VH-VL binders against o60147. Designs and how they scored, part 257

Target 1, 175 residues: o60147
Amino acid sequence: MLEKNKYLYIFRHIQTNQVLLSQGNVLKKTALFQLPYPLQKPVAPNGMRPAKLRKDHWVPLLKVEFPNESMFQSVFMQLLNYRKYRSVQPLTSDLLKLPIPVRRRKIMRQEVPNTIADLADILNKEKFPENSVRLQLSDKSDSEYADWPPSVQIDSEEIKLSRGFREKTTVDEAR

## First folded at step 13 (VH-VL)

Design oa23 (framework fv_lerdelimumab)
Fold by ESMFold2-Fast, scan of step 13:
Structure oa23 (fold): chain C 175 residues (1-175), chain A 121 residues (1-121), chain B 109 residues (1-109)
Amino acid sequence: as target 1 above (175 residues)
Amino acid sequence: EVQLVESGGGVVQPGRSLRLSCAASGFTFSSYGMHWVRQAPGKGLEWVAVITWDGSNKYYADSVKGRFTISRDNSKNTLYLQMDSLRAEDTAVYYCAKDEGYSSGWYFDYWGQGTLVTVSS
Amino acid sequence: SSELTQDPAVSVALGQTVRITCQGDSLRSSSASWYQQKPGQAPVLVIYGSNNRPSGIPDRFSGSSSGNTASLTITGAQAEDEADYYCNSRDSSGNHLVVFGGGTKLTVL
């Protein structure tokens, strides 16, 4: 049978530690809509366009290989929902006492541990077969942000970037 | 075997206070978020409050915010709901429920049997 | 805040298939879970994460979701399936973290 995409890539911003999820081995500009805070000024100051995507500012955090496309889609959609949950939940009083720029910096720095914890939580809930999901981490110590189910195999290897490291810019080109 | 056992329900006058307890067993209590969900007689389920696994974060439904306080004692495997300034509309069966996973409210895998709170003069 | 809408009642003949539906904007971004409640008893989780069945729940229970709608399907309904069914999801819009549907009373004829 013809296999479809079964890989999830997660990228980390080198300065802010914000993360982006990708359905393939490239970042599309539309992924910037995932960010709660812009990395730089909007392209059109009076518009609602997302910030410019700079491929040199993003490095791979982890790569997940699923047994099939169906499992990939399920986990990918759930990760997007987890990110939406954090944007809605009330902020702690400790965070609310901080000036806005300091507050945003702290929230952004927590995206890496939060995303790794979310991924582990989803994989624990989905009850995939033993050793069916392969996690490749750029830094193996990042696996310590969560407890992983028996379905997960963890490898600590450098994740190879695609040559283009980005694809088409428009929403209509998202797959 | 996972068990949740509620206690502390009863008849109480408006404006008074009542404290509910939920004794948990059969799982690592300190690793999971815990919730209170209520159901008025003949009505549907209404979410009331959540407390995270470590007790550091608490969230409440608007209808009870400022009047109810959720807490837990991980050394005793016990969840509490302190109910102050009770109103007639707080009359309900109160369930404690175990959350499964980080999102604290996407689903409840175990429920207690419930304890009835009746607020009347 | 968003709400979840369920029909208040539905009927099915013994051995036939019934579908109970839950609709709301929160389902566009959150999975649905389903609970069975019999008179005088606590709710029991029958489906989580839109389509997963907990250990001990019969194969006749299944779930699906699309857009703003989630469905619970009982294939080959039995007398003991007569109960109230509630959906829930995470409330992405504000004050409540969890939203329940109003419940559907299933009568098995």
Scores: ipSAE 0.007, ipTM 0.487, lowest interface PAE 9.5, mean pLDDT 79

Design oa24 (framework fv_lerdelimumab)
Fold by ESMFold2-Fast, scan of step 13:
Structure oa24 (fold): chain C 175 residues (1-175), chain A 121 residues (1-121), chain B 109 residues (1-109)
Amino acid sequence: as target 1 above (175 residues)
Amino acid sequence: EVQLVESGGGVVQPGRSLRLSCAASGFTFSSYGMHWVRQAPGKGLEWVAVIAWDGSNKYYADSVKGRFTISRDNSKNTLYLQMDSLRAEDTAVYYCAKDEGYSSGWYFDYWGQGTLVTVSS
Amino acid sequence: SSELTQDPAVSVALGQTVRITCQGDSLRSSSASWYQQKPGQAPVLVIYGSNNRPSGIPDRFSGSSSGNTASLTITGAQAEDEADYYCNSRDSSGNHLVVFGGGTKLTVL
């Protein structure tokens, strides 16, 4: 009640390597609107309904614990903005040599290293206390995609998901 | 040399529609996000919309969301802005702008000369 | 309104130094870029990434940033520098990708 949420969860798609950001340990269907490239075509008329969220296709990439909700909100909003910015950034010349479907696959595969680099960039610009931000990675080698500030403590503890993560109707539960 | 040439501006009544075009040359158009930025007479610059390299992602300023549609045709090196339900406050010079940037920054390295849209009765 | 604040007007004598400032929370996490706009013309990029000068821009133009403030400095102002100057940065609120300052009219006396 004092602090509603100070945890950021990032999930990666097992086939495409695309990422989703969540304010909790459950994924909501609306999170699919974060994706630059849809995982599947909408089946509804005029594409008004989003693609089905298959929670079994998403695994935790990382979890970040912030000192308080204010710092969490600041970093979360900036990271969402970085994702929008990257979705409209210029392409490198090596990507232009590739057919569009192959190019998109390569761009999607880069979302994991890009998101990790963006998170580190945001944290390097913020003045957080030493060892105040706890970063847990599913694969510790992913920490090598960036240089981390003194405020970040990297942890090897397993990322645990709530029971609601895999339910058809998403019910948010704290921790 | 990079060139951006806007067209399609004019005088139009409130509630009507207008479509702007921006012809691009001198760079690989299909590699860049493209933006529309407007400026009301005697006022400052206001960002309007952006479209990704392949048209897959689009973002709009709150003031135009639901009324304006940005699109592109990479085969013609042309950017478009479809403006529906025009209001007096949409009166402005509309600039086509090429982006350049990195994850921590943003800037427009090239701008077109602009096309004037006047919404009046 | 813009999320970045600029003074509406500033004056400088020929050959003197002037500093134009841009202030906003987005500047704590994003670099500022500066544009010069003369009457009836499109904006021209004069500084990007807070302190980089594009090819063709005179060396009298420089930029700096600290905290929530970015500055454009013109050392030895010339008559041709009389123009409106706008700053921009990435939006920290997440509602837009780009925000602009309100603009500063520079008069060279």
Scores: ipSAE 0.607, ipTM 0.794, lowest interface PAE 1.3, mean pLDDT 84

Design oa25 (framework fv_lerdelimumab)
Fold by ESMFold2-Fast, scan of step 13:
Structure oa25 (fold): chain C 175 residues (1-175), chain A 121 residues (1-121), chain B 109 residues (1-109)
Amino acid sequence: as target 1 above (175 residues)
Amino acid sequence: EVQLVESGGGVVQPGRSLRLSCAASGFTFSSYGMHWVRQAPGKGLEWVAVISFDGSNKYYADSVKGRFTISRDNSKNTLYLQMDSLRAEDTAVYYCAKDEGYSSGWYFDYWGQGTLVTVSS
Amino acid sequence: SSELTQDPAVSVALGQTVRITCQGDSLRSSSASWYQQKPGQAPVLVIYGSNNRPSGIPDRFSGSSSGNTASLTITGAQAEDEADYYCNSRDSSGNHLVVFGGGTKLTVL
């Protein structure tokens, strides 16, 4: 009954497809430090206000329920490690062919499929009991980014967030 | 031909600073992550730091975190390591290395000759 | 636990086969690469992605991996193969991104 952090929430940015990992049903300001690329001010003749990071710009991508806190912590830490690796990883030949600004945009767009694939990779390497991990997706088709182990049960259902537990996201003007 | 040439090593006293440079040629420098790896006299290889292709992301080994800063200038094809608050245990040959990917892992396909940093008592 | 373990020394007779091993949990989720280092020289990549040889590396060098263990095999060792050998992999622990093994000194008798 204690708050045991056995739920992993992953959020997607509506404009860039960058993702944020959250421990439980709270999107905290510190999660913003996970972002590999800040939002940039677009080039415009009359100028535009810099993009802000706002609570309403992040929507649930998926929710994972683990049997216990120990399993949650193991998977969560490994997923954070994957995100660090992804931010400095060697680039594929497809990306190397692109100019740097276009390359950055494509890398950001790939964070959703990459995060889902990395989650599945971690779960395939762990020896969790059959049907012990519950995966809920906001969009069922996102399950197609990976092959899932027998330990995972996939449900497509609305991910309910408690409004009282959401922290206001940090205002971060990308430049 | 791919070449990495380190410079800036030398003898320094504890608590002082030193900046290492690595001049790259023979490949598109702005397309690859770059690493610093060190080797203390008579010891093995120890990973120090990495910087992404555009300089947006950087990570460090715990032993140097908060003291060392990795940076790059893609217009000059040059990698840097700013070393502050140097300790005797930082004495090592410092190599810059180009990364390359295979599957989920990194490997270092090219290494510089190394530059020796000696932190005297 | 995130570090890679190698035996510090191994010997092989000229023309014989030797296997150098590297062990660690990170090898369960990432491939190993191997480097040869001779005194006073920079490391040279000899195997990447567990079992691939770079262009110019003799075919007597091969790699394999299973579970938490990676191996470098030299079939028909030559005097010029005497060197230190290091493995490395991506660290899955979270605090480090890259880890190296402690190195194995190969002596060709």
Scores: ipSAE 0.639, ipTM 0.829, lowest interface PAE 0.9, mean pLDDT 84

Design oa26 (framework fv_lerdelimumab)
Fold by ESMFold2-Fast, scan of step 13:
Structure oa26 (fold): chain C 175 residues (1-175), chain A 121 residues (1-121), chain B 109 residues (1-109)
Amino acid sequence: as target 1 above (175 residues)
Amino acid sequence: EVQLVESGGGVVQPGRSLRLSCAASGFTFSSYGMHWVRQAPGKGLEWVAVISWEGSNKYYADSVKGRFTISRDNSKNTLYLQMDSLRAEDTAVYYCAKDEGYSSGWYFDYWGQGTLVTVSS
Amino acid sequence: SSELTQDPAVSVALGQTVRITCQGDSLRSSSASWYQQKPGQAPVLVIYGSNNRPSGIPDRFSGSSSGNTASLTITGAQAEDEADYYCNSRDSSGNHLVVFGGGTKLTVL
């Protein structure tokens, strides 16, 4: 028996370094609502209308395989909460010295190391079995942003392309 | 000295709107997330909403989501809460609170004196 | 549970030690902070980050945490410590960002 939703995919924006979380290997347009800094002016405050999804602007950062859906759900929910907390945290003194556009750029560039650190923090607090969580990275050096618990096995394999359901994107809807 | 001063409270009928303001001084307002916390008469504290340093991120308690809008004007060091479709259960003292978040938790190091909102017909 | 649980009331004799407790799942991954509120006044932060004391708060106030429980301890309670005490933490459920305990009324006998 195969269980669905055992994989967490994290994508990185090639220009801003912002990240998106996905339960599948295909990004949905609604994932853009996760962004603390919209890629273009929103129609409504808080970016309630997502910006145009440019698939060529997003690349895989990492993939996490969990032994079951329950473990996946727990980690995914906690990681989403960590992103909310970070979006409203006070700014550090070094950021205050920067002009606003430079400050935004620096904050966005830190999303990759921050997301990796948050993932590791969550996994360190959870009591998962040894080597039960498989982590695949596009760049193995990114694993150095955190200390990983015994439950995590860092894989040497590349993230393989997998066909999946493709939902309509803002690009598809514009056609 | 950090100061937070709320204003705009009063008596309003159900279904009407009211806008609260919080004037901040004594700290770099634009560097902090700001919160609204309320307290119904004789009851405990209830978190209402938060806004990020630049105003691009906002989160609300489920009880007020879709009815209340938090906003800020960093040039005026002022926090706002627009309250629409008010209900009797929104009756409370509304506090403006400054957070001092850190990696493992959040805390409110400074609170305003509060402003009373009474929703009554 | 997204809420933090506190006993509604506790009493302590003048000069004695009292411990007020706060319990909830969010405390497993997030520190508690504690606020004192006297009638007609705004809350005042007395302990943050589990066991840090703000400037101006007396040494008799301390905090501790273990598992899903956080505690505020007042050693050698004074009459002016009579107040309502609230804990808060991040919400583990994700439905809110912050949750508060229901409050504990401390009476100094």
Scores: ipSAE 0.607, ipTM 0.799, lowest interface PAE 1.3, mean pLDDT 83

Design oa27 (framework fv_lerdelimumab)
Fold by ESMFold2-Fast, scan of step 13:
Structure oa27 (fold): chain C 175 residues (1-175), chain A 121 residues (1-121), chain B 109 residues (1-109)
Amino acid sequence: as target 1 above (175 residues)
Amino acid sequence: EVQLVESGGGVVQPGRSLRLSCAASGFTFSSYGMHWVRQAPGKGLEWVAVISWDGGNKYYADSVKGRFTISRDNSKNTLYLQMDSLRAEDTAVYYCAKDEGYSSGWYFDYWGQGTLVTVSS
Amino acid sequence: SSELTQDPAVSVALGQTVRITCQGDSLRSSSASWYQQKPGQAPVLVIYGSNNRPSGIPDRFSGSSSGNTASLTITGAQAEDEADYYCNSRDSSGNHLVVFGGGTKLTVL
């Protein structure tokens, strides 16, 4: 009966462009396990360390509202799968020319355009009713990373985080 | 020429462990994700696990999650599968496979010849 | 979780055309790839991305896709084409990353 799972929130790291997916508007520390380079066990070649979770480092990228939980679950699971698929993809020739730390930073930078493109690809392949999916972006120019189907209504209104995230956010341990 | 050579298979009793290796040559091993795919005697293909180019990302089939661990050593061009808590239903030929990835799909362009793992009491 | 369904067996006479089908919801969002497997051998990729042929694969092999169905067509089947054929796709459900069809045994009469 509950419709709490009809929203998809996507967050972006302001320095690295890494992306996190959430079913709610509260970003939890456990979401960090989605990252290609897990922050809680940052062992990087040549001493490079991935970014840590900090409240001020993660901002909403976009929010998607689905008409029902079934549509939400379908898209959310597919997007998680696309994200996993991308994390194990072959490296392109341009990346092979770069030292590993620089290579990893470039890969992280591409997560925003890649995630937006993947979301649009999923929505283009689903047969959702016209204007049934509402997409809210923090920066409407990010919509240009993809071609959107007629089922999507784009709104550039700023995404607001929940009280829990803004007032009582769980942050990294002190050590 | 691309070559994938598996080793480490054998007969083992239930509850025990076994480690498989896959030696890769003929391509830039460190640039590709690598997979393990298995096939039970007389049955079809079943995907087991994948590891990213640098070993930072690993994913498993639900049937083996928590029991199997995929790893790689890019300095040796070698892929590994550590199999713990083996069950009779893990009996299969285990193939090492290289993916190429396609924008709308996923495919395996090269496969090793496989190594047989028999779990019997 | 998504499943890919294949008929267990199909037969074709020498020189005739046969179509092997693969069906599943994941094919609506992901292309099928096809593998040939002969007894005691590893699978060999014969078609990827619905209808692309790897170097060295005869031109009698082709693929097509429509909706939730993918097909492998062998035009003018040869004796050497007798094998098991498997399709695979990216899993759209998120439960695992790769899904294979159950396989189709092709007998060339």
Scores: ipSAE 0.645, ipTM 0.823, lowest interface PAE 0.9, mean pLDDT 83

Design oa28 (framework fv_lerdelimumab)
Fold by ESMFold2-Fast, scan of step 13:
Structure oa28 (fold): chain C 175 residues (1-175), chain A 121 residues (1-121), chain B 109 residues (1-109)
Amino acid sequence: as target 1 above (175 residues)
Amino acid sequence: EVQLVESGGGVVQPGRSLRLSCAASGFTFSSYGMHWVRQAPGKGLEWVAVISWDGNNKYYADSVKGRFTISRDNSKNTLYLQMDSLRAEDTAVYYCAKDEGYSSGWYFDYWGQGTLVTVSS
Amino acid sequence: SSELTQDPAVSVALGQTVRITCQGDSLRSSSASWYQQKPGQAPVLVIYGSNNRPSGIPDRFSGSSSGNTASLTITGAQAEDEADYYCNSRDSSGNHLVVFGGGTKLTVL
């Protein structure tokens, strides 16, 4: 009766193009710890301000609906692993020639193509049933970063986040 | 339910080789990265190596780089550590550990019971 | 290179509160996790991601982190808590190596 989460939301940062994975339709402050590079510098002189999640700086990149929670958990964990091991890969000689700030900007710019390619790679490896995974992209051209398996149905609907998506309504399953 | 069982430890002379195995059960082995962590008698924990879930990425502590090789066989749910050119300072209990955590953090939710490797002449 | 610093030993009386501290630059950008190790046994995860407790770990164990410092707190220490405690984090000095603290031996008096 009570279904656990089967939706994956992926968000991009409007300034850096860094990516956050979310379980469901909300970004928690703790999601910021997924990022290898901090978004903001410490405040001075009394640097006592904690990290801040600016929801207006994150836009949906894509939404994936899985048939069940088990498939969602498998794919979500594998995406975290793809990002984790990509972050420790040896840098190419071309990147090593660049000053650190320029290098970081180039790496961050590639997070969107890399995340989409990672998702497709995972879904191609997992043999899910035909048309069982529903993919919505905010920009449909982003689907071109990868070859998708028969299990994926690309939805024509744009991702819509409600302005009050954190607001609860009592006992209304579909409103 | 989750179990990691190490084997292959023993007494070996300096300069020789030894291969450790870790048999995993109770989880989808092919979905997780795996680590080797060692502990010299009476000393603290020292990270040795990691292998990604798919076997394509491998990283080593500087103390073992070039001498140890981590590998896995996902069809057999087994992790390996090939230890070449062993030295007295490699004497330790070797643990296999299951990977978990965010990109900015690595932690080990399950550990094997360890296998003792003694390098002595 | 960076490493994590822990005091080698600490003592606490039964039922009292003890705090074990871990310090290092890697903690500015990565979370600390804590392991309990009893003699002759494998380490057991007691806190991950600085302040999360795994299922089966008593609620007297808690964690916190600020700046370059992480702490493990045991509120109302029990005799069974006597053990070695290790912290770990990701080394953010460019190698992405996992780093452990030197360990703290907790004695429950």
Scores: ipSAE 0.371, ipTM 0.717, lowest interface PAE 2.2, mean pLDDT 82

Design oa29 (framework fv_lerdelimumab)
Fold by ESMFold2-Fast, scan of step 13:
Structure oa29 (fold): chain C 175 residues (1-175), chain A 121 residues (1-121), chain B 109 residues (1-109)
Amino acid sequence: as target 1 above (175 residues)
Amino acid sequence: EVQLVESGGGVVQPGRSLRLSCAASGFTFSSYGMHWVRQAPGKGLEWVAVISWDGDNKYYADSVKGRFTISRDNSKNTLYLQMDSLRAEDTAVYYCAKDEGYSSGWYFDYWGQGTLVTVSS
Amino acid sequence: SSELTQDPAVSVALGQTVRITCQGDSLRSSSASWYQQKPGQAPVLVIYGSNNRPSGIPDRFSGSSSGNTASLTITGAQAEDEADYYCNSRDSSGNHLVVFGGGTKLTVL
């Protein structure tokens, strides 16, 4: 089956640069609730539909392998919380100069460097054993967004996904 | 001068609804995240909910999730809290708070005067 | 539990120094901020980012942090400092975004 208990996958949207966190190598449509800016407008009124998951629009950004479930859960929850914190912070003066649509695009484009920096910050504050955490990046240069602790081993091998992940599949469910 | 003025509090029966408002002035309301924080009589502060600058992101305390809805109208410089399915334990003074933020932590630089919500039969 | 722990009460003599402490695992990864609340009034920010003072807050208020503990120090306590003091921080557990301490009632004798 799927690797959920010790693995964290992060995916990047090819058009917006927004990121999604997953506990396994299968990206579920419920992960779209993590997005600060929805990819599709809700179909209101008289109920809302969840956004459609277009698997062909998401590519793996990184994969993290932890020694155990406890370490995975700790880092995953902290990273999710860091994303929430960032999404409600005040706007900087640089962003305030931009029209709202341009401002949102700029905020979205910073999600990749911000997520990588936040992951590194969490790992630096956790006192994990040396070389106990394996970080696999689709693009090794993305490791340069942060300074990594001795607990992290960085590899640039291809990230393996479950069968059908890259199929142009759309799922739309009523709520 | 930054001001936050809450309104809409009152006495309400369990299971009913109430809507709180917070009128903001003296700062660029649309540039800041806004929070609701409550305080039960004689008790400490409890964080309730937050909304992002544009209203696209909302987060809630577990105790109110699914019952309360935070919203904002940037054209009116107003923050709202829709409170459904009210319980006796929701009795508290509700404060509107402005989020300044800080990279190493979280802080509220301005608070409203508070509005009392009493859930009683 | 992600709650920040504070002693419920502390006393200080007029003109003396008092230290109020706040403890919790979230403080290992996030700084504390401190609020003063007088009866019938809204909280007022007195320290943010562990040791910064907002404009208008007297210099007798200072903050510090080490490990999982943050402290608010009032040097030369005045009668008007009598109040409840709350700490808060970013929640590292993922259950909430913000956590508050239970509060400390300061009595100036």
Scores: ipSAE 0.630, ipTM 0.824, lowest interface PAE 0.9, mean pLDDT 84

Design oa3 (framework fv_lerdelimumab)
Fold by ESMFold2-Fast, scan of step 13:
Structure oa3 (fold): chain C 175 residues (1-175), chain A 121 residues (1-121), chain B 109 residues (1-109)
Amino acid sequence: as target 1 above (175 residues)
Amino acid sequence: EVQLVESGGGVVQPGRSLRLSCAASGFTFESYGMHWVRQAPGKGLEWVAVISWDGSNKYYADSVKGRFTISRDNSKNTLYLQMDSLRAEDTAVYYCAKDEGYSSGWYFDYWGQGTLVTVSS
Amino acid sequence: SSELTQDPAVSVALGQTVRITCQGDSLRSSSASWYQQKPGQAPVLVIYGSNNRPSGIPDRFSGSSSGNTASLTITGAQAEDEADYYCNSRDSSGNHLVVFGGGTKLTVL
C-alpha cells in the first residue's frame, strides 16, 4: 500500500475569511463541522445532514508537506485542537464594543492570520529537522503572520488561485 | 469580586435527569468560555464540558457526550448543565469554572463552591 | 489519551522545601497550571502558565517545566499548605480540551 497522506491542505472562504483544514486536495462537506461560526443554518434535528458545501466559495490558502505521515498526523491533530481552543477563548474588550453580527465578522476575518500563527507555533514547539516541512502559499505575504522555525521551507512559487489544489490536465489548461 | 454559585444538585435515581445552574457575577460573563468540572467523592478533578462566549461552540468529555448538554443565558449571567441518563459513576461535586489564558496554556482562575449530585437507587 | 501522572502522596517537614511533579506528553506542547484544594473547598489556582503566580498567592509557591514534566515547588512549607494539589494542561490527544493530573496529597509534618 501507498503511505498515508502527508499533505495538509488549507482553504479559506472568499467572503468571511474562515478556514478549513483538509487531508485531501478536495474539500468534503464534513469539513464544515470545523467552523466556529456556521455559514448556514444549523444541521437538521436528526443530525444526519451536514450544511451544504459550496466548493466555489473556498480557495486554497496554503499546502503543507510533511516528511512522513506521523508528523502530518501530529501537526494536523494539534492544529484542529488549536481551533477548538480559539473557539472558546475570551473576547478582547474592543470586540465587546461591537454589535454581535459585526463582532462575529471580525472574529471570522482573523481565522487566516490565526491559523498561520497556530501552525507556526506548533512547528516551533515540535523541533523537526531543518527544511523538513515545506509550505506553499496562495499569497506568499500570508507567511508574514508568523515567525517560522528552521524546520520550515517556504516555496517561492505560489499556488494558482483558480482551481484549488488539483493538478492541471490538458483539459484544465484549455479552459 | 468574581463569584460563581452552583445550584440544582441532589439525589437522583439512575436513568433520571438533573439540571445544574451556575450564577456568575463580578466579571463580563459574555466575554468568557465557561466550563463544568466534576469530582467524585474522594477522587480527582475531571473536566466535563465547555461552552463558548455566545454558545455557538460546545465540547464534551467522552464520558458524558450524548447525555449532557451545556448551555448559557448571557442576559442572566447563568451557565447550565442538563444531565440526562444519569449513571452511578456521575456521582460527584460539579464545579462551575471560568477560563483564562489561551496563550499561557489552559487554566481556571475562578471556581464555584460546587453542587453535589448523587446518583443512587 | 495523554493523561497526566502525579504521585498520590508526599510529605514535607514544616519549613522545608517540597516538589510535586506532573508528567505527561501534553506537557511537551502546553504549559501546566496548578491548583490547591483543601477538604470541603473548591480548587484555588496557585500557578498558571508553568511559573506565573496569581495575585494573593504566597511567593513560596513556584513552578518549573522541562520536557514532559512540570513541577510545583513550595519553599519553606507552612501548615496551611497541607492540601491536595492538581496539575492540568491542554489535551494533546485532540479528544477533549483539558486534562487533569490525579492529584497529590501533601502532608506537612
Scores: ipSAE 0.687, ipTM 0.831, lowest interface PAE 0.9, mean pLDDT 85

